# VHH binders against UDP-D-glucose 4,6-dehydratase (TGDS), part 8

Target 1, 355 residues: UDP-D-glucose 4,6-dehydratase (TGDS), of Bos taurus (Bovine) (a6qlw2)
Amino acid sequence: MSVAGRAESLGPPDSFAKRVLVTGGAGFIASHMIVSLVEDYPNYMIINLDKLDYCASLKNLETISNKQNYKFIQGDICDSHFVKLLFETEKIDIVLHFAAQTHVDLSFVRAFEFTYVNVYGTHVLVSAAHEARVEKFIYVSTDEVYGGSLDKEFDESSPKQPTNPYASSKAAAECFVQSYWEQYKFPVVITRSSNVYGPHQYPEKVIPKFISLLQHNRKCCIHGTGLQTRNFLYATDVVEAFLTVLKKGKPGEIYNIGTNFEMSVLQLAKELIQLIKETNSESEMENWVDYVDDRPTNDMRYPMKSEKIHGLGWRPKVPWKEGIKKTIEWYRENFHNWKNAEKALEPFPVQPPFV

## First folded at step 1 (VHH)

Design u09 (framework vhh_7uia_1)
Fold by ESMFold2-Fast, scan of step 1:
Structure u09 (fold): chain B 355 residues (1-355), chain A 123 residues (1-123)
Amino acid sequence: as target 1 above (355 residues)
Amino acid sequence: QLQLVETGGGLVKPGGSLRLSCVVSGFTFSEYAMAWVRQAPGKELEWVSSISGSGRSTYYEDSVKGRFTISTDNAKNTLYLQMSSLKPEDTAVYYCAKTPLYDYSGQDTFDYWGQGTQVTVSS
């Protein structure tokens, strides 16, 4: 009896070994995490807390929505009374905190909303988790907190120097999470991930946006020169990293979750044009590219060392050629996974960060 | 050989206008964001304005918004800064700077600088 992802129960069965709260679980990365946990850990109760913002889709969870060890609860992490009640009612043992505003271009226009959701919302959640005596709280952060560098690779001891409001909000939220370890020895772990690609990603980010544009016979819109690079990690590899941190991560520690696979936006566009338009002609590929003006700030590289998590036994496994082909095929069949997916393909007007 | 040569500075009264020019050689002008940076007496370098390699995006420090306009002429390999409603606080040596980026806003990632041109706003 499928109840369209809503869990209105009198409480979960007491027979579960662990009760895991995943925030933002109808979103991109968190939905893969939930699918993995529900399928591979039938003795864990997985509770999805999501407010269902524009990037979310319950279709991301259709394969597991009727499983006995899964429930969906619609709610906002910024609602402190609701969040406190949730921890008391569901008896949460572990928190995986993915819920955030992540759209960098939007953060230049709506910076205060990013502060409210990412900072205040995270503070509400970690406070409630501490009061409930949660045994592990994993905060999902970003490589963008380091700022960019052309020649320096950042490790977990490197200073945070964020250059946009999204990255600033994530860095500030890390400070609140870390303070609970320093003050209370509350068992928090912070992760900082490279860019993730794969199925379930709302198509506003470079990979799914370019795939969807090309599949609709539209040109790839490259910000600036396209010479800026990003490191890409396939969605299932990130899930394995979170599982590794959950099992072996030490309380109070920070773990970079990165990959050595680095590609410029221009190289990415050419690869996708070749794969989707089935051309090897450089002159034909140029017909599928438009250059647009860049963001107020856009770092050239976000290079990270991930040796710390390698020491826990995690390394990325999915080769780019395999992951990108799976991603292309998924968007061909599932673009309408979101009602407003076509809006994601439009250019977003960017304002200076101080206006 | 990279070369940036600034001209157009001088003495101007408060409320007046000046146009600075920077002639560029040794690289493809339209491939890189260009910036104007200034240094007032006894102060550190301050970013003033930048323009993308395409010429379509322009950015300004808050104190100069609405008063200064940055522009390029790719045919002449020249960057301009049109300054209006000048204030004594605008007194500085103004430098033309090349960035390694196609677009640049408010950062200090310059890979080449010009010689500078002195702007003095006084009665």
Scores: ipSAE 0.000, ipTM 0.104, lowest interface PAE 21.3, mean pLDDT 82

Design u10 (framework vhh_7uia_1)
Fold by ESMFold2-Fast, scan of step 1:
Structure u10 (fold): chain B 355 residues (1-355), chain A 122 residues (1-122)
Amino acid sequence: as target 1 above (355 residues)
Amino acid sequence: QLQLVETGGGLVKPGGSLRLSCVVSGFTFSSYDMAWVRQAPGKELEWVSSISTSGGSTYYEDSVKGRFTISTDNAKNTLYLQMSSLKPEDTAVYYCATHKYIRPGSYEFDYWGQGTQVTVSS
């Protein structure tokens, strides 16, 4: 930095072509994104901003933590003064915004916290990025903003009909991000992803939870009928989608990042039992499943079209059989990636809310 | 309407036993996983135990394993917690709750009762 009022000094050129801020980088998806960026773009400086909540782990970044083009900063996106100072100090060119409160069970009890973190925090971040004149701001959203459908596949022009406070907070945050494009032509891009699975995921979600339960000789607990379905996308495939959007995504656009691979919770449990317990006997598989019949279920399906991002050259490439085997192997060796991993296997992933 | 009514609490000496009961009304009992949750004075809510209504799978917090047994009587729509080898640290208000499905891997407690006080003293 030059002294105010003096002529500019001809200092040495910046050694980095771009400076990229990744929020929530010690979390599941963002950690894979950071590893890819640090390894494949040594001329980019990658800055990880994370508050280190219960599902984050710096072990997710162990392989790249000592790289010269990587930097970790502990902080909260809701701290507006800190965020503004960070953009000024670090000279950010690109923002990849993954940081969010994702605890759906907490969202019904603490809905205002979801509004605060996901809406207010995103507004703070996009405002600071706009003031700093960043060249691209990618907001990471969810297929849950569409709501569910049994027969209609949603595209990026479909109306948002969120059905829980988490999805509502993400939809509202999209509105703030989109308003910066409409009002200022600030170069934002919104992505909406299917469910992601793979290494680094805190084991409270269906795939890593069932894997870890079975590896610890405990039963898969299926609530409701188990007939609700989700579309699953492997972690490295979603990273390639984000790289595609980063390079080819058009400012002001929205991109669905999905897969045609759809599986019910019951089908998932049976397949994991077959793979982990090495049985093909239906009667033996029933010994590893426990379920409650006739329970109320939320959205049955989250079907979406991803033709728009296919037009940019991205398609998922990791087959389910390959991805699930890699995921099973990862949890067998890395369950203690989190100090509190045993708590994730309890029937209740967080302390019960006081009604 | 759906109701949960906890009973069976009281004063007991260390090493003693108590059985808590939760009578459930207003819904099909077999449609819900059931849980016991407790709150000690000045502490946060602590999950104690859960039971599925299918397959009879039971789960326990580490501090109560081997001492507490959760069970159901579907004919009476009643959830039980048999507590043995009670310690002063078990002193709390015990609540009965249902486990509500939200989405795969994400769940919520619903339908809390008023609780029953367990005091382990002397």
Scores: ipSAE 0.000, ipTM 0.112, lowest interface PAE 21.2, mean pLDDT 81

Design z01 (framework vhh_7zox_3)
Fold by ESMFold2-Fast, scan of step 1:
Structure z01 (fold): chain B 355 residues (1-355), chain A 120 residues (1-120)
Amino acid sequence: as target 1 above (355 residues)
Amino acid sequence: DVQLVESGGGLVQPGGSLRLSCVASGFTFSSYAMGWVRQAPGKGLEWVSDISSGGSTGYADSVKGRFAISRDNAKNTLYLQMNRLKPEDTAVYYCAKDLYTESYWGPDYAGQGTQVTVSS
C-alpha cells in the first residue's frame, strides 16, 4: 500500500488567482520551475509536494522558501488518501507533475519501484486531479519513450519503443494520463523533454557526475565506448518550455521539448576535462578517462523534432558554452547540496536481462 | 584464460545459512564488476546480486535483506553470504564476470556453478 503523507504548511490564503501543485519540487527540474513561478507570478500560490528522496534537496529552493506565495508539503504521490485530501484542502487549479524515479541505471535493479512511483503514483495523482476538476494537468515525460534511432527523428506521432525500465514506466504513465483525456476530456498535456542539465541536479547523471569527479581529481567513467549521443537542454530553457505549454498548450496534446545540440559521452568528457583541468593535450585527457562496463541496454541516440512547441513560440536560448560554464561553477561551490553526494560518484551496477 | 571456480553450496534446512565463494583467475579481478546469477530446476537464469569494481552493490528483490555480496580483491575472491534460506532459493548458483556488458543472453563469462538445495 501507500505511505502516509505529511503537510508542513498551514492552509492556503483565499486571495490567490490560481493555486498550482508542483510534484517533486525539491528535485532538479521542478525546483527551477518553482523558483520561476514564485518569483514571476506573485498572484499564484505555488504548492510543492515532495517526499524528499535521496536526490531531492530543499536547498534547491532556499532563495524562495520564505515567499508568501510558496508552501512545502512533505508527502508521497502514492498515498491515495493523502493525495485526495490535499486536493480538497488546497483547492488545486493546476498540476505540474514532475515527481518520478529518473535514474536509468537504478531502474535496471529496482524496476518495480519505478513502476510503483512512476505508474501507480501518476495514476493516483491524475485520478485525484480529475475528481477535483483541475483546469490543467501537465505530465512531464521523456524522449526515452521513443527508444533510440540512428536515422529517424521522432515527432509526437511516432510510436513508443522504450528500451529500459525507466522509459517503460514513463510510457505506461503517459497511457494512464492520456486515457483521462480520451475518457473524460480531462485537460491533460504531455511533454517529452531531451536530457536536461544545470544547477540542482543530483550528481548521478553524466554531466554533473563527470564535473564532480573531475573537481575531486577523479576520472570520468564512460559506459561502453562513449559513442552514444544525447541532446542537452539547459534547465532554464526547459522551464520556459513548461511556461509556454502552461499558457498556450492545448488539452489532449503532446509536446516534444528538444534541442538540436547533440554530443557523445566521450566528446562531453573531453570538453569537461579541457574546461576543468585546463588542458588541450589528447594524451593528458586520456589520463582523466576510465572505461567501465556498458548498461544492459544503452540507446545510441534520442533524436526528436520540436516543431510543434516552436509553433507556440518557444525555442531554446542558452548556448552550450554558457550553460556548461554556469553548471561547472555551481557544482564547485554546491557539491554538498545533498548529504550523500559522494555516493552518487560511485559506479552503479546494472542487471543484464534474462530470457 | 579466464576461470571462475564456485564453491560453498550444499543441502541446508529452511532458515539456514550458506556462504558461496568464487575464486577468479586469468584477468585483473579488481577492474571488473562481478556478480551471482542462479538457475532453479526448469527455470531460466535469474540475477541475484552484483558488485562493481568500486564496491557498489545491487540485489534482486527476492533476496534483499537476506543475502550479502562482497569481494576480496587481494585474494581474487567473490562471496555471497546467504541467510534465512527458503525452498525457493534452491538453484545452481553461478559466479559471473562483467555482468553489465550482456544485454540478452547472460554474463560475458560464468563459472561451472555450485548447487544449493534448501529442503527439510
Scores: ipSAE 0.000, ipTM 0.093, lowest interface PAE 23.0, mean pLDDT 82

Design z02 (framework vhh_7zox_3)
Fold by ESMFold2-Fast, scan of step 1:
Structure z02 (fold): chain B 355 residues (1-355), chain A 120 residues (1-120)
Amino acid sequence: as target 1 above (355 residues)
Amino acid sequence: DVQLVESGGGLVQPGGSLRLSCVASGFTFSDYAMGWVRQAPGKGLEWVSDIYSGGSTGYADSVKGRFAISRDNAKNTLYLQMNRLKPEDTAVYYCARETSGFYPVDEQYAGQGTQVTVSS
């Protein structure tokens, strides 16, 4: 029986070579990771722990949901007693920690929720993993921990200077994770990823939001000038980076997972208008863009070097032209993957909180 | 301490109208999306409508065209105008503070509810 959304407590058979816990597995990036692990590692048991927040969808895992080496457990990483029991009953060997509150704009109106989930929840999880003697713990962080720069590309030794509550919560969580390496030599690895795009992303972020707006004959909403840039990685390339770090990453190390492909929000909007509305007229493209007030803080660039992970043998493989076409087609067919996907397309609150 | 107080429920004949109100306190009302959810006797919770701080609205298919959600940020008050009521609309109606998405959510601050009965 499941109680409060938790799976059966009897545990799976001992026949699996490794048992991998993926937190937030019904979310965007983690769902691609689970699909890859379930398909390519049939001798590993893949355990998805997800509380099913508004960004999550079990439909992201529909293709592998009935596989013998997969199980879903509904639960919250902040439930310390549950998490400790989970590690004991499921005999976890490896942790991939994706679970987080990730919407930057919401972090200004829900700052304590971000601290609770991202900091406290991560501390609960790494503590339980350490007590269970997990052989590898990967913490998934963000390029936003560096803050922005117009002039400098950040490497893994660069200082963290977060500019919003989401980035601050991720930076603080890194400190708790890193302290387990320093104090106990517990085998943690931290990754810091560029912006990821692809199927399964709840359409509140720039790429899937603009795709969905345009496919519904609505205009791209550009915050500020649209001159801010982001570096984009396709979802399956990021999964290969995580697999590379799992196999070759050194305990106690940090790895940037990025790309040199940088595009402004305005350039992105124009390219998506060209692809979806099938126009090359600049005056016609202007009909599909609206400008809205900028966020309380919005860094212009998040440039980072990924030479360290290149040394492990990983490089992005999916060209932008291929990845963006696959993403456009996925949203055309799967927009209602989330019950209230249309809510993701609405503008952010008009009155940001005062500091 | 977040508090949501619903009012305006009652007994009404099929085809009639009711207006529900929800007075919010303990948080900056204008910063949050707000919504209405209902629970019919013996059934689970059903989303009815939501409204963002900027006024953008959404409706369940079962109520679209009959119900209208609105807010007054100066009065920290949420409204639901219910028209052409049906027996199937009989439920306890709850005011909720919500995220920018509506399902699934781990935490919603909800009031104690107001009973709407459509009968006779």
Scores: ipSAE 0.000, ipTM 0.107, lowest interface PAE 21.4, mean pLDDT 82

Design z03 (framework vhh_7zox_3)
Fold by ESMFold2-Fast, scan of step 1:
Structure z03 (fold): chain B 355 residues (1-355), chain A 120 residues (1-120)
Amino acid sequence: as target 1 above (355 residues)
Amino acid sequence: DVQLVESGGGLVQPGGSLRLSCVASGFTFSNYAMGWVRQAPGKGLEWVSDITSGGSTGYADSVKGRFAISRDNAKNTLYLQMNRLKPEDTAVYYCAATYHEWLPTGSDYAGQGTQVTVSS
């Protein structure tokens, strides 16, 4: 339930009820989270900490950038002295930790950079939050920590068996976060999300990349056979899940945030070709697909059970047909949201580094 | 059986003071964040103040410097000291308990409320 009244009548900025740090807030999912928090919680100060890496854009936040309960700070979570100073000066009460290197293909050639940002950076952040006596720390993880399965759906008690350096770095970061609950009873919550799609995503991931390729009259590049599947969740549904965990999530617990909507990469390519190129001919659709070498490892499926968060009152609301149409239209209007968007469309070489 | 019982409301003149109390039972009080939310006639819920299990406090801009929240874990009791009351403070005041949740948008438990009227 929201507070009645106008955000413009909030009063002086130094009188905020809570101060919330969102890391990586100029990125895809975190930007939607910040927009929601700034608009719906005018009595809370929302602080965006982002280093502005290649896939971030402050244009993702232009609708709320001038709000009195929003503040942007450029900085790196790996800078331990800066992070400690930030917690002291900003008086942080709550942390939503989204900041990470997320490019799976890049993680095979730059594995140590993923360890540095995702593991060391998370350890720096949770340590500083603990020292500052933060009242809630939410770590945003991934369904990829489970590894793949053809026949079983993973729940939050399932073992972690990551198969790529990105997933390994997220699983290791979870261990550091969880250890603060075990050792100090520091109030951490871990979330593990399915694949997310929607506006604001740098177009290097399958959905926005295929949309952008097709809108520029280029072919969809399918790794391997295209028979691998992913479960897709619309960006605003994921934000509602994070709000649910923030309001009702219990310290020390893990919550899967998933959907039953599953689609193969090949099915996704065909549907996008039909929607963007306006063809139902199978022979014409074949003209818009190129097959490329597969990744060193590539799980076939990431199936998750999400009954735990359903018990908190959350379920996905946005149907695929609605979400994908909104996403296609957003990229048609906003491809140049990033100065180097064309670079995202280049094929990624999946060969191992020479060592 | 969880109960939150508010008391201490009443009629007071502008500039006056009131102290609200909320007695909790049926849960481990010391583990919960506690807060006060209010509802003025014809308006929605407004968050007033909260206090964490560790004792950290927050206040709405409209009451900062005038109200003070405190808790007594040994007595399972939450307090709100209200000073320099204004007609705009007229509302039903509710005690709420949450396990690290946002107030007023979510609570595990809420009481029946106590009426505060500030009028000459």
Scores: ipSAE 0.000, ipTM 0.136, lowest interface PAE 16.3, mean pLDDT 83

Design z04 (framework vhh_7zox_3)
Fold by ESMFold2-Fast, scan of step 1:
Structure z04 (fold): chain B 355 residues (1-355), chain A 121 residues (1-121)
Amino acid sequence: as target 1 above (355 residues)
Amino acid sequence: DVQLVESGGGLVQPGGSLRLSCVASGFTVSSNYMGWVRQAPGKGLEWVSDIYSGGSTGYADSVKGRFAISRDNAKNTLYLQMNRLKPEDTAVYYCAKGEDYIRTSYPMDVAGQGTQVTVSS
């Protein structure tokens, strides 16, 4: 095989009640999920499948890397023969599918990669999971599948109207996942989350990018007017949502995982400048902002109702003031968590044409 | 083992037409994302047109309605039919195979040697 799985941890010495595959586990959200599962469920074997792309860091998992109920396997979800072999050898009971290309701006430039990883890779994975008779498959999707709205708050029955290639790839992947429920009653659950922030996030997204730019005495780059808003959810809160869906989520269902905390990109920049540069002056804050051309498409808001998951007993707990302070301090100490972190701070497009 | 050979360029008057050809070897044109990019004197690369493996096509705004991309599976050849040519179309035209670079200013993964198109009276 050209793609080889690599086990970093010792093999299981004891019998495990469940064997859980987490794809993309060296990434942002999935690493928090793995830490939680490894620490809180010592009777579960947690298997991390990651190809270690530019956004990944094994340092995200250093606190649990030597635990007996954890195993790392390096591999690509798009390698269908390898994935099938992985399910047969590891005896997977549950799949948490986080692996994806997530950079919206890059999806306009690298659209084929987004389709290949997010659509084809997901289809390979759900097919192998179905053949292996997995008892639960959770697909991690995005609020961006709804498209934006100034007037309408989307629930899980709302139509999908994606406006960029990333969102389109996630919406298409949902269709492949849902088809396994419709055709085979294979127990899939789809989640759609608001923007997540917190430790472990590669600094190409608005919150960690602005934090890291300011900590390196560089200006926040705002696309367009900065009046577009996003709803922000702290990393540990989204992990609790996934645990709730694992325990109480119904097969074939979709769950929005959102928060009512909404902030514009401009307001976010001003708050981060105030916290990091320790200034209350409007004129001084203006010196830390640069405006750049907007994306081909950029939705103004992604409003979602999350009443369905509230009915399962989940609500976000971490206040913004607490979460953002923890995030700022984490990046101050851990910017070099990635070897290529400085490249994340470059404006897009990064590479000029070679003439 | 992948090769692309462009031909069909030349000198043409404004309003004229040319058909560019790109003969591919080492891979199958019908199974791959392919397109045309051009470079005007003293300018960077500009995407002109593309065709996806499934047959969907795209065109730059500057050439929409004037240019048509097509392929011949039997000849393993990509074409660009250029109609109502303008002086602004003067450039070296390159045939490219790529995953996602054709619509950007980034360098192409695979490109041929190019064919010169000059639109002048």
Scores: ipSAE 0.000, ipTM 0.103, lowest interface PAE 22.0, mean pLDDT 83

Design z05 (framework vhh_7zox_3)
Fold by ESMFold2-Fast, scan of step 1:
Structure z05 (fold): chain B 355 residues (1-355), chain A 121 residues (1-121)
Amino acid sequence: as target 1 above (355 residues)
Amino acid sequence: DVQLVESGGGLVQPGGSLRLSCVASGFTFSRYAMGWVRQAPGKGLEWVSDISTGGSTGYADSVKGRFAISRDNAKNTLYLQMNRLKPEDTAVYYCAAEPYDLFSTKYEDSAGQGTQVTVSS
């Protein structure tokens, strides 16, 4: 088609109303988001950009991999030339940015990799999205950016005080995303979620790790005292929150995505032992717990208010008893979802000797 | 394969009633706001009624108090109960799903094939 023919001959019509880029889509939360978007919005083309790191699995997307409104592209968000080309060729309208290094324990020994992926990679992506005139960019952040508190629930106006390299990298990435709103009025929205649990999570995090250890007749490895608490949100509930933010979220705003369901790591271990080992004996439960050295820093609580997103019409729906039962059954049947799943069950990476 | 199939139209006398149905397939019906739009001969599309995922309803002033929209998520079916029909209600009625548009909630982009309603003697 030449310039002279543009007004006289139109190309074939676009068959999709919107084209959505989901980064890190073979990972835990993003895979649930993709499944939901592909199944429920057949008028949208869903493009999964994933480099397929150790915790990713394309099996997370097996149910929708052959759908006509889904496309997988293998690539790295840190490859600036590739990312710019991708936006140009795929004509992206919406970005959901999940791609990140998320393993807190690993961040203490690989801090520069977390900065590279989470900060540099996010900057590359938001820059390319801005240049492509994307109509909405959702940055997926964490409640850990607030730091911990024993007595205060954080809202979106609270200061960021991260205490580990993972949280620091996410907080820094938020600053780059926010700067595009401040300077250009580029339509970004930031979300900060509580700990998410459910199917598709690589079993290095507390819930799937403890489930998988117990299902393999191994003990739960608790860092420190186990008295630190976390708030838990089921994977499908967080997907509904992202859909709410996509539809009703205001550009330039931040939204906490949390739940009032809070429990300690020790309480979690006891509940999982009761459910998986079918015992109510305190002494028998103690036989399924090992204590290991604590992290260099470990916040006691990450409490946050989610009244702002409640105003958009979202509330969590899945009760803990239902969600944890579904999660336990999923890992019983799908532990081999990852080729390296056995390595996830190790307590902590062994430091190499001095020599 | 996304499909919206309307039915229940026909010829009716002024003051009569009809119930339109729309059977949805190929997508998760319960997650879409749904509506009815109509087109009279030689005129543009006119929004008639909508219903949210939570069941909240809206109606055009021309049909308020006469029409009732409802949905059955278990059957993937949208309904429009049309009472006290007038000759002005003569149109092709289209079932429409709200497209997931982050800045606009237009139904016309997700319309079905339509069902003819004629109100005359």
Scores: ipSAE 0.000, ipTM 0.186, lowest interface PAE 14.8, mean pLDDT 82

Design z06 (framework vhh_7zox_3)
Fold by ESMFold2-Fast, scan of step 1:
Formats: sequence, structure tokens, C-alpha cells
Structure z06 (fold): chain B 355 residues (1-355), chain A 120 residues (1-120)
Amino acid sequence: as target 1 above (355 residues)
Amino acid sequence: DVQLVESGGGLVQPGGSLRLSCVASGFTFSSYWMGWVRQAPGKGLEWVSDISSGGDTGYADSVKGRFAISRDNAKNTLYLQMNRLKPEDTAVYYCAKVQYTDYETPRSYAGQGTQVTVSS
């Protein structure tokens, strides 16, 4: 058999089996998804649509940026005419929708940005995907839509009780996505993830912030008592969950993507101090902690059951000790991944309203 | 419509004092954490001081013992009393409101700033 005959049988040299749109792909979680898809599915064309907010970095994608099955497009999901043209031009088969506002300066100019980007932008995107007859639309949501609980674990049938504007915007976006399944049988799947940690995360979140503070000989800033807990899932494990949902997820269903590994912010700070400063002394650990005294507006816990996705064959594989070591090593070498990373380490980060 | 208007900056000699004020509007001032951050020429933003809704205060090591933050909830006003000023205190000072969208990522509304210059 000839190499030319094989190429002709498979179509043109740039003919792909599937064309996948990933929104927000220069961000933390979506960049890991893109790297995995580009490397492991060379017969898929991966299209990254990102508007490049301050938390995004194209350096997250530098290892695959020149691959033949990867394309970056700078644009905003809220631009309905652009989005419609994108679906027509790029012939999208699958959508992985990660793009969202998660961290904003809540100035009066940006007070409704969660609603505009997460609700309106998602509605624009799912509408365009439906008109383009996309074969699978995965919406990436959050465990925060359940609200918090001290004693009960939420499953996918639990009522949503969001307690902050971000969670409220994600819950509302879920309603628009779900309505396309109910009304049109359009093949949507919703995922709700626990807190994710790992490389590529802008260092204003608790894990990379504390790592970077300690690596720069600065103290961990703990809001309130530090007794609030979060469940942590390593970045590569969440990518495997998305791949599992892509292959085996049923249209119209919701999948929790979580872990039973739960840690308080105070316990996290102590663990990172032990690992980075190499001390087991309680008094020495107290020297590396500053308390920032205000009541957090976030819930004390976000506990989720993930038995439904376990039924699809996914379970987290990366133990905390392995994942945290890899994360510490990554930030030691890659803090410069963002120009303004030093600003992220301030206990009281600000953005002037005129900027 | 959140507004923060700083005032009280100016030129002062080393060892002198200034009192900065920030008049807030468009939100329930008494319910929010407030603070001061500064930016010296050619440097990044530096947290200076904060005050909780309950009145608990924090200070950067560089200003501890010299600066005092306070608030007047009846007047929607935040203050920073700056004593024993040093040339290194020269910066634009910004008033900030903290609003948590995520425990790990506090967000703030910054005002237009007020210039403090400590020089002979």
C-alpha cells in the first residue's frame, strides 16, 4: 500500500475526524485539556477561543502552539455575530465550554460582568452550537452551585442554592444549557468540578498563592479562621474526567467531578510550610502565617458525591502528596508565566477603576 | 455605582504627618472591609493597611507603629493617619473596598488615588 493512497483515502492532509472548540483555552484547566487533546488526538483539530484576560497565559500552551492540529483564535463568546461566523467557518463538531469570569474587580463598571460573560456568553455559545448541529456540548460548571453544607454531601439531583454572584451566574448558565436539551434534545452535558490545583493556575488562588508567597519568603495570608475546607482535585485528573464525559457521558445528564480529599485552608498552609520551609515546629509554622480578619462570604464546605462519573470508569488517580510536589516544583520554575504575578501575591489585590 | 474619593495627600518633610481620607458612596460602607494600598514610582502595588467591618486592623511591617487606620461609618469615610513619614513612603495611595467572590481571591474597588511626596 502506498502512502499517497492512504492520504487520499483519509482526505486532504489537514482533514480531521473531529473539530473541537475549547473556549477559554489559555486559562488554567482548559489549557491542560487542550494539551491532552492536541497530543493524544492528532486526528482532531483543536480550536482555542480565548479573549485573554489577566489570568490567561499563552505560555500555558507553548508546548503545543505550533502543532498542525491546533489553532488559536482571539475573540469574545459574547460577540454573537462573531460566534455564529466561527461555527460556520470552522465546522465545529464538539464544544468544551470553559470560558467564564471567575475573578473580577467588582467595581461599578464591572458589577454585572459575571452575568454578562457567564450567562449571556453561554447562551450565545449554546445557541450557535445548536444551529451548527454540534454533536456534543459540554458545559463546565462548579460545585459552588450547590451552596455549602457542614454535614451533607450533594449529588447531581440536589437543589442548587448558590450563595455568591459567581455561583449564581454559573447556575443560571446551567439553566440555559439544560433548556436546549429539554426543548430540542440538543446533546448537552453539564459537569460540576471541585476545586482544581496544579500547573498553569494564576497565583491568586489559595494553593499557588501560598506556594509562591512561601517561595518568596513571605507569609501565607489566611482569611478569617482558616477552618473553611475545600476538596482538591489535580489538573490532569480533571482532564481525564472531561475525556470520560466526552466519550461516555449521556446527553442531558449532569456529572459531579470531585474527590474525597478535603483540607482546611489552615491545614493547607501548615502542609505547604512544612514542605517548602522544611519545618515541623508549630511555633515556626506560626511565623509563616498572617491572619486577615474579615468574615469570608464563601461557604464553609462544598462537599460532593461523584459516584455517577465513577460508574463511567473515572476516579482520581493522582495522590495529594504527588500532585502538591509537582505543583510546588512547577511554580518554582514558572512564576514568571504571568507579567503581573507579583501583584497576585498581595493580601489585598487592587485594580484602579481607571485601568 | 461605587465611588471612592481619596484626599489629604501632598508634599511633606521627612518626620512630618499627613491624614488621608476616603469618602465612599454607592454601597453599605459599614458592611465591608476597607484598606489602603500604595504604589511608589517604578514599583508595584504594596498593601499598607486594612480594617474589618468590626474594626480589627492590620498593617504592613514597613508602616507598623507609624500609621493608624480608622473608619467613621456614620460619614462613610476611611482614614489613614500617617506619622513619622519617610522618603520611602512617597507613593500614590489608593482607597480600596474588599468584596470576596471566592475566599482565595478577594476583589477590591480602588479609588483615583492621592499623591504623597515625602521630601525636603
Scores: ipSAE 0.000, ipTM 0.211, lowest interface PAE 12.0, mean pLDDT 83

